# Designs tried in a protein design chat: VHH binders against o75319. Part 187

Target 1, 181 residues: o75319
Amino acid sequence: GNHIPERWKDYLPVGQRMPGTRFIAFKVPLQKSFEKKLAPEECFSPLDLFNKIREQNEELGLIIDLTYTQRYYKPEDLPETVPYLKIFTVGHQVPDDETIFKFKHAVNGFLKENKDNDKLIGVHCTHGLNRTGYLICRYLIDVEGVRPDDAIELFNRCRGHCLERQNYIEDLQNGPIRKNW
Below, E stands for the ipSAE of ESMFold2; O stands for the ipSAE of OpenDDE; V2 stands for 0.75 times the mean of E and O plus 0.25 times the DockQ between their complexes.

## First folded at step 15 (VHH)

Design S11 (framework vhh_4orz_3; at its last look DockQ between E and O 0.89; V2 from the best seeds 0.00; counts 0 for: grease 25.6 > 24.2)
Fold by ESMFold2, look of step 15:
Structure S11 (fold): chain B 181 residues (1-181), chain A 120 residues (1-120)
Amino acid sequence: as target 1 above (181 residues)
Amino acid sequence: EVQLVESGGGLVQAGGSLRLFCAASGFTFSSYDMAWLRQAPGKRREWVAQITSGGETDYADSVKDRFTISRDNAKNTVSLQMNSLKPEDTAIYFCARESWDYGEYYFDYWGQGTQVTVSS
C-alpha cells in the first residue's frame, strides 16, 4: 500500500502566486491510488491542483517536481499542454550547485518561451515548503537580485507556511551567491 | 552494505526483446519496493516501472504493455522484460530501491546501470 506522506495533510494544498514573479508553490498532488486512505475533503489530486489554480484566475505553464520518487503521480496524469520537469532533489541538505543550476535553467527557459503570456511555474516537493522554498528563493536572490530576507518573507506569506529547515534559511541569508549558468 | 547490480543490457534490433536483471544484496529484499529508471543520452533520468514488496506493478505510459517488471524474492532479483523495443528505449537502465525515508517515498539506493541500445 501507498502511504500518505507524513504531515502532508497539515499543509495548504496550493499557495498564492508570488507577486512580481511567475511562481506558485504547492504540495505534491496524490494520484487516485492514495485516495483510499484520505477523506474526500483531504484529497488533492492532479486535477484538484488545476481546478484550484483556475479558481485563482491563473494558469500553469510548467510544473517542476522536486521529489525524489515517482510514487505520487505520473506526468501522464497532467494535461498534455503543461510541460513537466522532474529534478530529483535530495532533501534535508542544501541542494548542490548542479541541482540549483538545473532549476535556474528550467525557470529561465520557461520565461523565454512564455514571454507573451502570463502562465505560472508551479513548483513542488513533497510538502511544497523546504526544498521548494529554497530553490525559489535561491532563484530570486541569484537571478533577480532580491534581498534574502525579502525573498523568504514573500515565499512564506504566499505559501501560507514558513520555511522550516534552518540550514536552508542560513544558506539563503548568509551563503554565497551561486552561478547562474 | 546494500548493493544493486544490473545486468542483461546490450545491442538489440528494433522490435526485439531484452531481459534486464537486478541482483540485490545487503538488505531484506522482500520488504522493499523496487523500480527501474532510465537515462537516455543527453536527457534526464526518468522512471520506467515499479514493483511493490507485495508484487503490485506500475508503468510509465511509454512502456506500458511492452515492458513487464517482476521480482523473485527467493533469488533477491528484480527483472524487466522489454519487448517490442524502439530506438527511443535506448538508455542506461538503473535499478533503484524505494524506501519510506522521513515520512515520504525516496529512492535511497541505486545500481550502476546497464546500457541498452536499440538499433534499426
Scores: ipSAE 0.588, ipTM 0.824, lowest interface PAE 1.8, mean pLDDT 92
Fold by OpenDDE, look of step 15:
Structure S11 (fold): chain B 181 residues (1-181), chain A 120 residues (1-120)
Amino acid sequence: as target 1 above (181 residues)
Amino acid sequence: EVQLVESGGGLVQAGGSLRLFCAASGFTFSSYDMAWLRQAPGKRREWVAQITSGGETDYADSVKDRFTISRDNAKNTVSLQMNSLKPEDTAIYFCARESWDYGEYYFDYWGQGTQVTVSS
């Protein structure tokens, strides 16, 4: 059967909206087939995701899935009203320029189309931390001109967990700006 | 060395059928879950179908009831039978191996892909 990702239970299911942005990070929701391996209080399904977002008085306008599989849940498990975008992102290594560009393009496209609302961009990888945090911070740094340390601090605070991968942190702090187009 | 080689792509009219094959080598094929993905022009790569080592199958809604994924462990092949093809099915189709890596599921190997073109 399906394995629960390692350390998945250790992370908060959903972070908080990042002030001044439309971003919210969360760990990967798991479809029903995974629930038999979880205690009821550990379960976090696509439905649970939306319930938690509503509890924060927010609304998702887009979900960006950075996992490198389709095993955890299917787009069909989400409400039809919320677009789903898959960006296959390799773990443990700094995303390549193509991946960064894809992410930026998706975010910019969403913002252009959603100027009249305050819906959130939900971003997740497996844990909703390292890949997720890097790409969000990369966007804030490259596109919004935020200082790297400020971006990282903001993400960590809002996610409720700190970026763990030193290579990601190092690249954000000292790496080159990536093209935005 | 792990290798995945796709074949069977081509040009077909809407409503037609194609059968794609993926020949796997360099690993214990029967122990791995396999998947098909596709990438249409100007679009992102998307998951199409998957088959577990135990033979369980799953499909994207866009291809459900039209496509069938299967595997032959004796021949180290995974196949994708595509029926009732539509122009929107036009894409490069990739075979991929799914593995457990760094505590998560991951498509760790891909083929070079095979072009499928469906004309109106």
Scores: ipSAE 0.790, ipTM 0.896, lowest interface PAE 0.6, mean pLDDT 95
ESMFold2 (binder alone), look of step 15: mean pLDDT 86; pTM 0.860

Design S12 (framework vhh_4orz_3; at its last look DockQ between E and O 0.87; V2 from the best seeds 0.00; counts 0 for: sugar tag NIT H50, grease 25 > 24.2)
Fold by ESMFold2, look of step 15:
Structure S12 (fold): chain B 181 residues (1-181), chain A 120 residues (1-120)
Amino acid sequence: as target 1 above (181 residues)
Amino acid sequence: EVQLVESGGGLVQAGGSLRLFCAASGFTFSSYDMAWLRQAPGKRREWVANITSGGETDYADSVKDRFTISRDNAKNTVSLQMNSLKPEDTAIYFCARESWDYGEYYFDYWGQGTQVTVSS
């Protein structure tokens, strides 16, 4: 019964830490029940996520899961030491103001609580690209004052894949700056 | 029109039991995975349990061993038996349908919810 998300195999599992930020983006890890449909080299489990983060000499302090499902893995598949936050984010359209606010609130709360360490915020949707890239860039633009094109370029480079949905890109480039609360 | 209608909520003392029901209509119920989620006062909506079209179940750790999800494809219902209820189970409980839209899993329809209140 479990389906591998369409095109999921085409994306690098984990990006690189975005310089000057506390963000790292990745595609959704898949729990053991999905591995029947994957070649060994295609697997990317919650455990694999943490191994890859460790290989980069980094540590996650928060995972923000933007998927609109709980099918792919459970929070208990993660180390108990890593806080997990689900923000149900509707795909295929620009996230609404409530979703953007929830994301900003979570990031700001993390930065305040983690000012004395170097832990990262891991963000993912299904592919770790469109919803993930949009919300990270929206944060950088609205809260950090980063130019839209610079935020998008930074995300694309560090994720290893370009944002794909035109409506997201157009909203970041040409849409209004959103209130931070 | 896809419709999900929850019922069976109410007030119960800690240690008690409730059974929630979700009546589904407007789609081929047996073809879809179904879930229960809940939202406590001041908290974000969280997943509680799911049941696949084939009848496989899974649960959040906080409710394992106390809650049981089941479905009746002949009656187009999904239910949640809740035993050994705790005050922290107080929430609005939502039934959701899960589909495979654009090649990924997605909760595409939600009920209006039913209130469960567990008193000390």
Scores: ipSAE 0.564, ipTM 0.811, lowest interface PAE 1.8, mean pLDDT 92
Fold by OpenDDE, look of step 15:
Structure S12 (fold): chain B 181 residues (1-181), chain A 120 residues (1-120)
Amino acid sequence: as target 1 above (181 residues)
Amino acid sequence: EVQLVESGGGLVQAGGSLRLFCAASGFTFSSYDMAWLRQAPGKRREWVANITSGGETDYADSVKDRFTISRDNAKNTVSLQMNSLKPEDTAIYFCARESWDYGEYYFDYWGQGTQVTVSS
């Protein structure tokens, strides 16, 4: 059967909108088949995601899924009105330039097409923390010109958890700017 | 060494059929879940179908009822029968092995892919 990702229960299901941005991070929602292994209060399904977002008086306009599998849920589990983008992103290592570019391109495309609304870009990996945080911060640093420490602090505060991977943090703080095109 | 080698791709007319094969080697094939993914021109790689070691199958809605994933553990192969093909099915199709590591699921090995082109 399907295993619950390790430490998945330890993370808040959904963060807060990052002020000044349209980003919101969350951990991976799990489809129904995982619920038998969870207490009711631990469950976090695609439906639960949208309910929690609504409770924050926000609306998702895009979901970027950074997990390296399709086991956790299917795009069809999401409302048809919300586009789903998969960017297979390997865990534990700094995303390569191609992955970074794909993410930036997706975000920029969304922003261009959604200038008339305030819908959010929902980003998640497994825990919605390390890969998610890196790519969001990388965007803020490279594209928006935000200081690395400010980007990291903002993400950590809004996600409710701090980036854990030193290689990610180090790259954000001291690594080179990646090309935006 | 783990190897996945796709075959069976080609040019087919809309409404036609193709059968893709993936030959696996270098690991205990029967112990792993296998998947097919595809990448269309200018698009991101997407999941198509999955088959567990126990033979359970799952499909993307876009291919459901048209595609069938199967496996032959005796031959270490996973197959994708594609019927009623559409131009939008045009893509490079990849065979992948799914694993559990570092506390999460992930595709740890991919083939080089096989080109499928569906003409209108």
Scores: ipSAE 0.616, ipTM 0.833, lowest interface PAE 0.8, mean pLDDT 94
ESMFold2 (binder alone), look of step 15: mean pLDDT 87; pTM 0.867

Design S13 (framework vhh_4orz_3; at its last look DockQ between E and O 0.84; V2 from the best seeds 0.00; counts 0 for: pae E 2.9 > 2)
Fold by OpenDDE, look of step 15:
Structure S13 (fold): chain B 181 residues (1-181), chain A 120 residues (1-120)
Amino acid sequence: as target 1 above (181 residues)
Amino acid sequence: EVQLVESGGGLVQAGGSLRLFCAASGFTFSSYDMAWLRQAPGKRREWVALITSGGETEYADSVKDRFTISRDNAKNTVSLQMNSLKPEDTAIYFCARESWDYGEYYFDYWGQGTQVTVSS
């Protein structure tokens, strides 16, 4: 059967909207088949995701899934009104330029198409932390001109957990700016 | 060296059928979960079907009841029987190995893919 990702239970299901941005990070929701291995209070399904977002008086306009599998939930488990984008992103290593570009392009496209609303870009990997945090921060740094430390602090505060991977942090702080087109 | 080689793609009319094959080598095939993915022109790569090492299967809703994934451990092959094909099934179909590493699932090897074109 399906295994619960390691340490998945240790992370808050959903972060907070990042002030000044349209980003919100969350850990991967798990489809029903995983629930038999979870206590009821540990469950976090696609439905639960949307309920939690609503509890924050927010609305998702896009979900970017950075996991490198499709095992955790099906896009069909999401409301049809919310577009789903998969960007297969390898864990534990700094995303390559192509991945960074894909992410930036998706975000920019969303913002252009959603100027008339305040819907959020939901981003997640497995834990909604390292890959998620890196790409969000990379966007803020490269595209929005935010200072690296400010971006990282903002993400950490809003996610409720700090980026853990030193290679990600180092790249954000000292790495080169990546092209935006 | 891990290798995955897809075959069986082609042009078919809507309502028709195709059977895709993936030949695996370079690893203990019977120990791994295998999947089929597809990517349509201008669209995202999407998950189609999964078969575990234990033979359990799962399908995307878009292909459920039309596609059947199976495996032959003696031949190191995974197959995708596609029935009642639709134009929206047009895509490059990839065979992928799914692994568990660093406490999460991930596809660690892909084939080159095989083109499936469904005409109206």
Scores: ipSAE 0.465, ipTM 0.790, lowest interface PAE 0.9, mean pLDDT 94
Fold by ESMFold2, look of step 15:
Structure S13 (fold): chain B 181 residues (1-181), chain A 120 residues (1-120)
Amino acid sequence: as target 1 above (181 residues)
Amino acid sequence: EVQLVESGGGLVQAGGSLRLFCAASGFTFSSYDMAWLRQAPGKRREWVALITSGGETEYADSVKDRFTISRDNAKNTVSLQMNSLKPEDTAIYFCARESWDYGEYYFDYWGQGTQVTVSS
């Protein structure tokens, strides 16, 4: 059967909008088939995601799914009006330049197409923390010119949990600026 | 060393059928979930079908009722029967192994892929 991802219950479902950006981070929503192993208060479905975003007086305009599986929910479980983008991102190591480029390209395309509204880009991996935090921070550093420590602090505060993986943190703080094209 | 080798691709007319095979080696095949994914030119890779170690199956809506995933644990193979093929099914098809060893689901090994081309 379906397993609940390790430590998934330990994380807040949805963070807060990152001020001065169009990003919001969350952990992976789980489709109904996972709920047999969850207490009712632990559930966080695709529907629950959109309800929580709406409760923050926000609206999603894009979901970027960084998980390296399709097990957790299907794109068809999302409202048809919200674009969904899968970027397969290998865990446990700093994402490669191709993955970083795909993420930057997706974000830049969204911002161009949505310059006349305030919709958010929702980003998640399994826990909405390490891969999610890395790619959001990489974008802010490389494209927006944000200082690494400021990007990390902003992400941690708005996600409600600190980036945990030291190789990601070290790469953000001391690694090279990546090519934007 | 984990190896996944796809075969059975080719050129087929719309409405036709193909059967893809994935030969697996280097791991305890019967213990792992297996999947097929595909990538059309200029598009991102998308999942197609999954079969669990216990034989339960799941399909993308776009291929449901046309494709059938199956496995043969004695031969260490996973296959994909593709019926009623459409031009939009044209893609490189990849076999993948799904791991849980790191406390989450992820595709940790991929084959090189096999080309399927569906002409109108």
Scores: ipSAE 0.347, ipTM 0.689, lowest interface PAE 2.9, mean pLDDT 91
ESMFold2 (binder alone), look of step 15: mean pLDDT 86; pTM 0.857

Design S14 (framework vhh_4orz_3; at its last look DockQ between E and O 0.91; V2 from the best seeds 0.00; counts 0 for: grease 24.8 > 24.2)
Fold by ESMFold2, look of step 15:
Structure S14 (fold): chain B 181 residues (1-181), chain A 120 residues (1-120)
Amino acid sequence: as target 1 above (181 residues)
Amino acid sequence: EVQLVESGGGLVQAGGSLRLFCAASGFTFSSYDMAWLRQAPGKRREWVALITSGGETDYSDSVKDRFTISRDNAKNTVSLQMNSLKPEDTAIYFCARESWDYGEYYFDYWGQGTQVTVSS
């Protein structure tokens, strides 16, 4: 049954907090049923995620799961005090405006509810890179007015891997500003 | 063309039972994993249950021990037996096909959904 996502082992589990933002990106944690095909040092479970965040002296206040499946882990595998939001995000193409809007709405809601703390929004897709990087950068560009190249550079540095898909990069650099409504 | 068509929804009293069906066509049904998801009013869509092509099942904690997913490869159907229903089970229930899409799991086709309403 359970297959390890292709190239998943090639990515750092968790990035660094993006300075000046409330974002941190990571690859999808895998529940125990996936561990039969992993060496112990390759494992990255929901618990491992929280331990790694704690190692950075940070705390998650929201997890946004962008995968188009529920196979990898269940929301109930997370601590009860950490809200979880699934935004089913189609892969391999630039996310549509509805998906972008849902992401912006979730982030804005979190920031309002968490203005008096420093908790982070954890964002992941399968690899924590392309869909994750696109939506974080789209938010920074459209809502915070960050220049596209600056947003991309910040994400790449903090994730520890560069955005790979040219259609995402081109849309961020040259595509339209999206509505925030 | 891949098609998934749900049926069997309706109004039921709390504590009652319903059986949902998903008729699948346009693909080699026995080769794919299948899932049920649901969306309650004002809530996001959530996963309910999964059955693999090999018949292995998994359930969300909210329905564990009350719901049973099954498949009939001869009839190309997936079903969801829903027992001991609660008002919080009220939702539109969706059948989905899960594939291994470009090296990851991916719900690539969805049905239109069937409404389940559980009255108190």
Scores: ipSAE 0.551, ipTM 0.803, lowest interface PAE 1.8, mean pLDDT 91
Fold by OpenDDE, look of step 15:
Structure S14 (fold): chain B 181 residues (1-181), chain A 120 residues (1-120)
Amino acid sequence: as target 1 above (181 residues)
Amino acid sequence: EVQLVESGGGLVQAGGSLRLFCAASGFTFSSYDMAWLRQAPGKRREWVALITSGGETDYSDSVKDRFTISRDNAKNTVSLQMNSLKPEDTAIYFCARESWDYGEYYFDYWGQGTQVTVSS
């Protein structure tokens, strides 16, 4: 059967909206087949995701899935009204320029199409932390001109967990700006 | 060296059928979950079907009841029977190995893909 990702239970299911942005990060929701391996209070399904978002008086306008599998849940488990975007992103290594570009392009496209609302861009990888945090921060740094340390602090605070991967942090702090087009 | 080689793609009319094959080598095939993915023109790569080492199968809703994934461990092959094909099924189809690493699932090897074109 399907294994629960390691340390998945250790992370908050959903972070908070990042002030000044449309981003919210969360860990990967797990479809029903995983629930038999979880205590009821540990369960976090696609439905639970949306319930938690609503509890924050927010609304998701886009979900960007950075996991490198489709095992955890199906896009069909999401409401039809919320577009789903898959960007296969390898873990533990700094995303390549193509991945960064894809992410930026998706975000910019969403913002252009959603100027008339305040819907959020939900981003997740497995834990909704390292890959997720890197790409969000990379966007804020490269596109919005935010200082690297400010971006990282903002993400960490809102996610409720700190970026863990030193290579990601180092790249954000000292790495080159990536092209935005 | 891990290798995945897809075959069986081609041009077919809507409503037609194709069977894709993937020949695997360089690893203990029977121990791994295998998947088919596809990438349509101008679209991102998407998951199509999965078959576990135990023979359990799963499908995207878009292909459910039309596609069937199967494997032959004796031949180190995974197949995708595609029936009732639609123009929207047009894509390059990739065979992929799914692994567990760093505490999560991920596709660690891909083939070069095989083109499937469904005409109206």
Scores: ipSAE 0.505, ipTM 0.805, lowest interface PAE 0.9, mean pLDDT 94
ESMFold2 (binder alone), look of step 15: mean pLDDT 86; pTM 0.858

Design S15 (framework vhh_4orz_3; at its last look DockQ between E and O 0.91; V2 from the best seeds 0.00; counts 0 for: grease 24.7 > 24.2)
Fold by ESMFold2, look of step 15:
Parts: C-alpha cells; sequence; structure tokens
Structure S15 (fold): chain B 181 residues (1-181), chain A 120 residues (1-120)
C-alpha cells in the first residue's frame, strides 16, 4: 500500500553542509515498509541518513521535518538524542508568515542552545528541495543578511539540485524581507 | 464539501478508557486513508495512528498496544479506542484525511478536534 513519492528516486539522498551555516538538506527518509518497491541501492532509511551524515564527519543536532504527513517514517526511528520538529508546511505555495516564523524560531533556538558545538540542523520536505530550499534561504536572507542570489546558489550547490518552483524563487529574489522572526 | 467531525472526548482518570469517533461526509470515505493526530497544550501537533482505505493500521510507538484505530465504511466513521490512558495522552485529538497529492502523501482535511483530558 505505501507509494514511493514521485521523482523521489531521482534526488540525491543527502546534500553537503552549507559552508558558513549550520544547515544540511536531504530528501525524506523512508521507513522499511516502503522498501518493497525499492531496489537495494535506492533505499534511504532513517538509519541510512545517519550513516551518511557520519560519513561526512558531521552530526545532526536537530531534524526539521516540513512534510504535511507522517507516513514516511516515525520520529521514534530517530536516535533519542536528536530532537525532531515537525512544521506542517503546505506545498506549492510560498509558506505563510506563521510557517516562516516557526522555522526561524526553531533555528534561532537551536543556534543559541548549540553555540558550543558544531552540530547541524537537518531540514527536509519530501524531496529536500523546494520547501526546504525556500525556508533555508528565507532564513539566510532575513536573519543572516545574505543576498538572495547568493543564498539560492549556496543551497543549490550544497543540495546538488536546483530549486525548481518559480513562485518560491521569485519570492526569494524580489519579495520583501520578512520581519516575522 | 469535505467535513470531518470528531466526538467522544472528555475527562477521564488515568488507567481509564475512551472512544473517539470521526464522522466523515462530502467524499467517498472508503477510498481514503484516515489518521488521528493530537496536540497537547503548548506542544506541536503529532501523529497518533493511521488506517488505510484497505484497513491496514499503524501507530506511534507510545500508543501501540493501548490504542486501536478502526473504520466503518457503512457509517463513514473512523474511531480511536483508547485504553490504559495516561496523563501524557492529554490533548486535542484531530481526525485527518490523507490524499496522494501531487505524487506525495498529504493531510488535506482536518476536523476541529475533540479534547481528551487524563487526570493523574
Amino acid sequence: as target 1 above (181 residues)
Amino acid sequence: EVQLVESGGGLVQAGGSLRLFCAASGFTFSSYDMAWLRQAPGKRREWVALITSGGETDYRDSVKDRFTISRDNAKNTVSLQMNSLKPEDTAIYFCARESWDYGEYYFDYWGQGTQVTVSS
């Protein structure tokens, strides 16, 4: 009964740490029940996520899940030492101010509480690209003062795939600075 | 129009039981997966249980073996039997419909919720 998200197989599982930030982006991990429709090399489980992060000599200190479902994996599949935060984020639309505020609040809280370590914030939606890229870039632009084109370029390079949705790109490039943080 | 209406909430002592119901209308109920989620005071909404259109179920670990999700396609209802309730189960419980929207899973409709309060 579980469906593999469309085009999910086409995306790199995990990106690279974005230099000068605490962010790393990835596509949604899939629990074991999805593996019946996956070749072994296509699998990307919660365990695989943590193995790949360790292979990069990094450590996750928070996972922010932007999907509008809980079908893909359970929070209990994650190590107890890694906080998990669900922010139900509507797709296909520029996230509303409440969603942007929740994301910024979570990131700022993490940075304060983790100022003495180098742990990363892992962010994902279904593909780890559009909603994920938008909110990471929105944070960098609004809070860190990064130029929109520089934020987008950094995200695209480190994720290994370019942001696809034009309404997100247009809002990042030409939309107002959000003061909802 | 799609409507989901929860009922059956209330105040119950720890160790007690409660059954929640969700009445669905405005869509072909038997064709959709359904879920229960909950939101404790001051906390984020979290998933509790899922039942597919074919009747397969899944649960978050902390309620597994205490809660049972079920559906009645003749009555267009999904229910949640909650046994051995604990104070940590205190929350507003929401019924949600899950669609396969744009090639991914998506909770597209929610009820208004029903309050469950478990006293210690």
Scores: ipSAE 0.643, ipTM 0.842, lowest interface PAE 1.5, mean pLDDT 92
Fold by OpenDDE, look of step 15:
Structure S15 (fold): chain B 181 residues (1-181), chain A 120 residues (1-120)
Amino acid sequence: as target 1 above (181 residues)
Amino acid sequence: EVQLVESGGGLVQAGGSLRLFCAASGFTFSSYDMAWLRQAPGKRREWVALITSGGETDYRDSVKDRFTISRDNAKNTVSLQMNSLKPEDTAIYFCARESWDYGEYYFDYWGQGTQVTVSS
């Protein structure tokens, strides 16, 4: 059957908007079929995601899903007004240049098309932490010129959890800049 | 070595049908959930259908009631019956193995894909 991802319950469902950016990170929402395995207070559905975002007085303009499956929820579970982008991203390893580029391209495209609003780019993997944090930080570092430690600190603070993978942190801090085109 | 080989794609008119096949080898087929993915021109790869090792099925809403995923564990095959095809179903279709590792689901293997083209 459908297993709840390991440690999924341990992470805050939704982070905070990263000041100075359009990013917000969250853990993967789970479709209704998973609710039978969860306590009511543990449930986090696509609907719950949008409710929580609204509670923050924010609005999602794009969802980037980095999970390497689509078992957890369907794009159809999301409002039609919010574009959904899937970037299959393998966990535990530093994303390859192609994945990084895809992410950057998606973000840049969104920003170009959404200059007239303040809608957020919602990014998630399974826990909305490591893969999510890496790619967001990679963007901030490579594209926005943010210092690596500042990017990491900002993400950690806003997500409410710290990046856990040393390989990700090391790559962000000391790894090469990846091309933006 | 894990190997997935798709077949059955082709050109079909809207409203037509195709049946895709996937031949699996190199692993205990009956122990794994299998899926079909697709990638349309200019679009990212997307999940289409899933069948568990226990035979349970799931579909994306856009293909529900039109597509049927099935498997034959004796032959190590997974199939996708596609009925009432639409132009928007045009894509390369991939057979994929789904695994559980590091506490999450993920697709770890897929084939080269088979082209499905639906004309208006």
Scores: ipSAE 0.170, ipTM 0.592, lowest interface PAE 1.4, mean pLDDT 93
ESMFold2 (binder alone), look of step 15: mean pLDDT 86; pTM 0.857

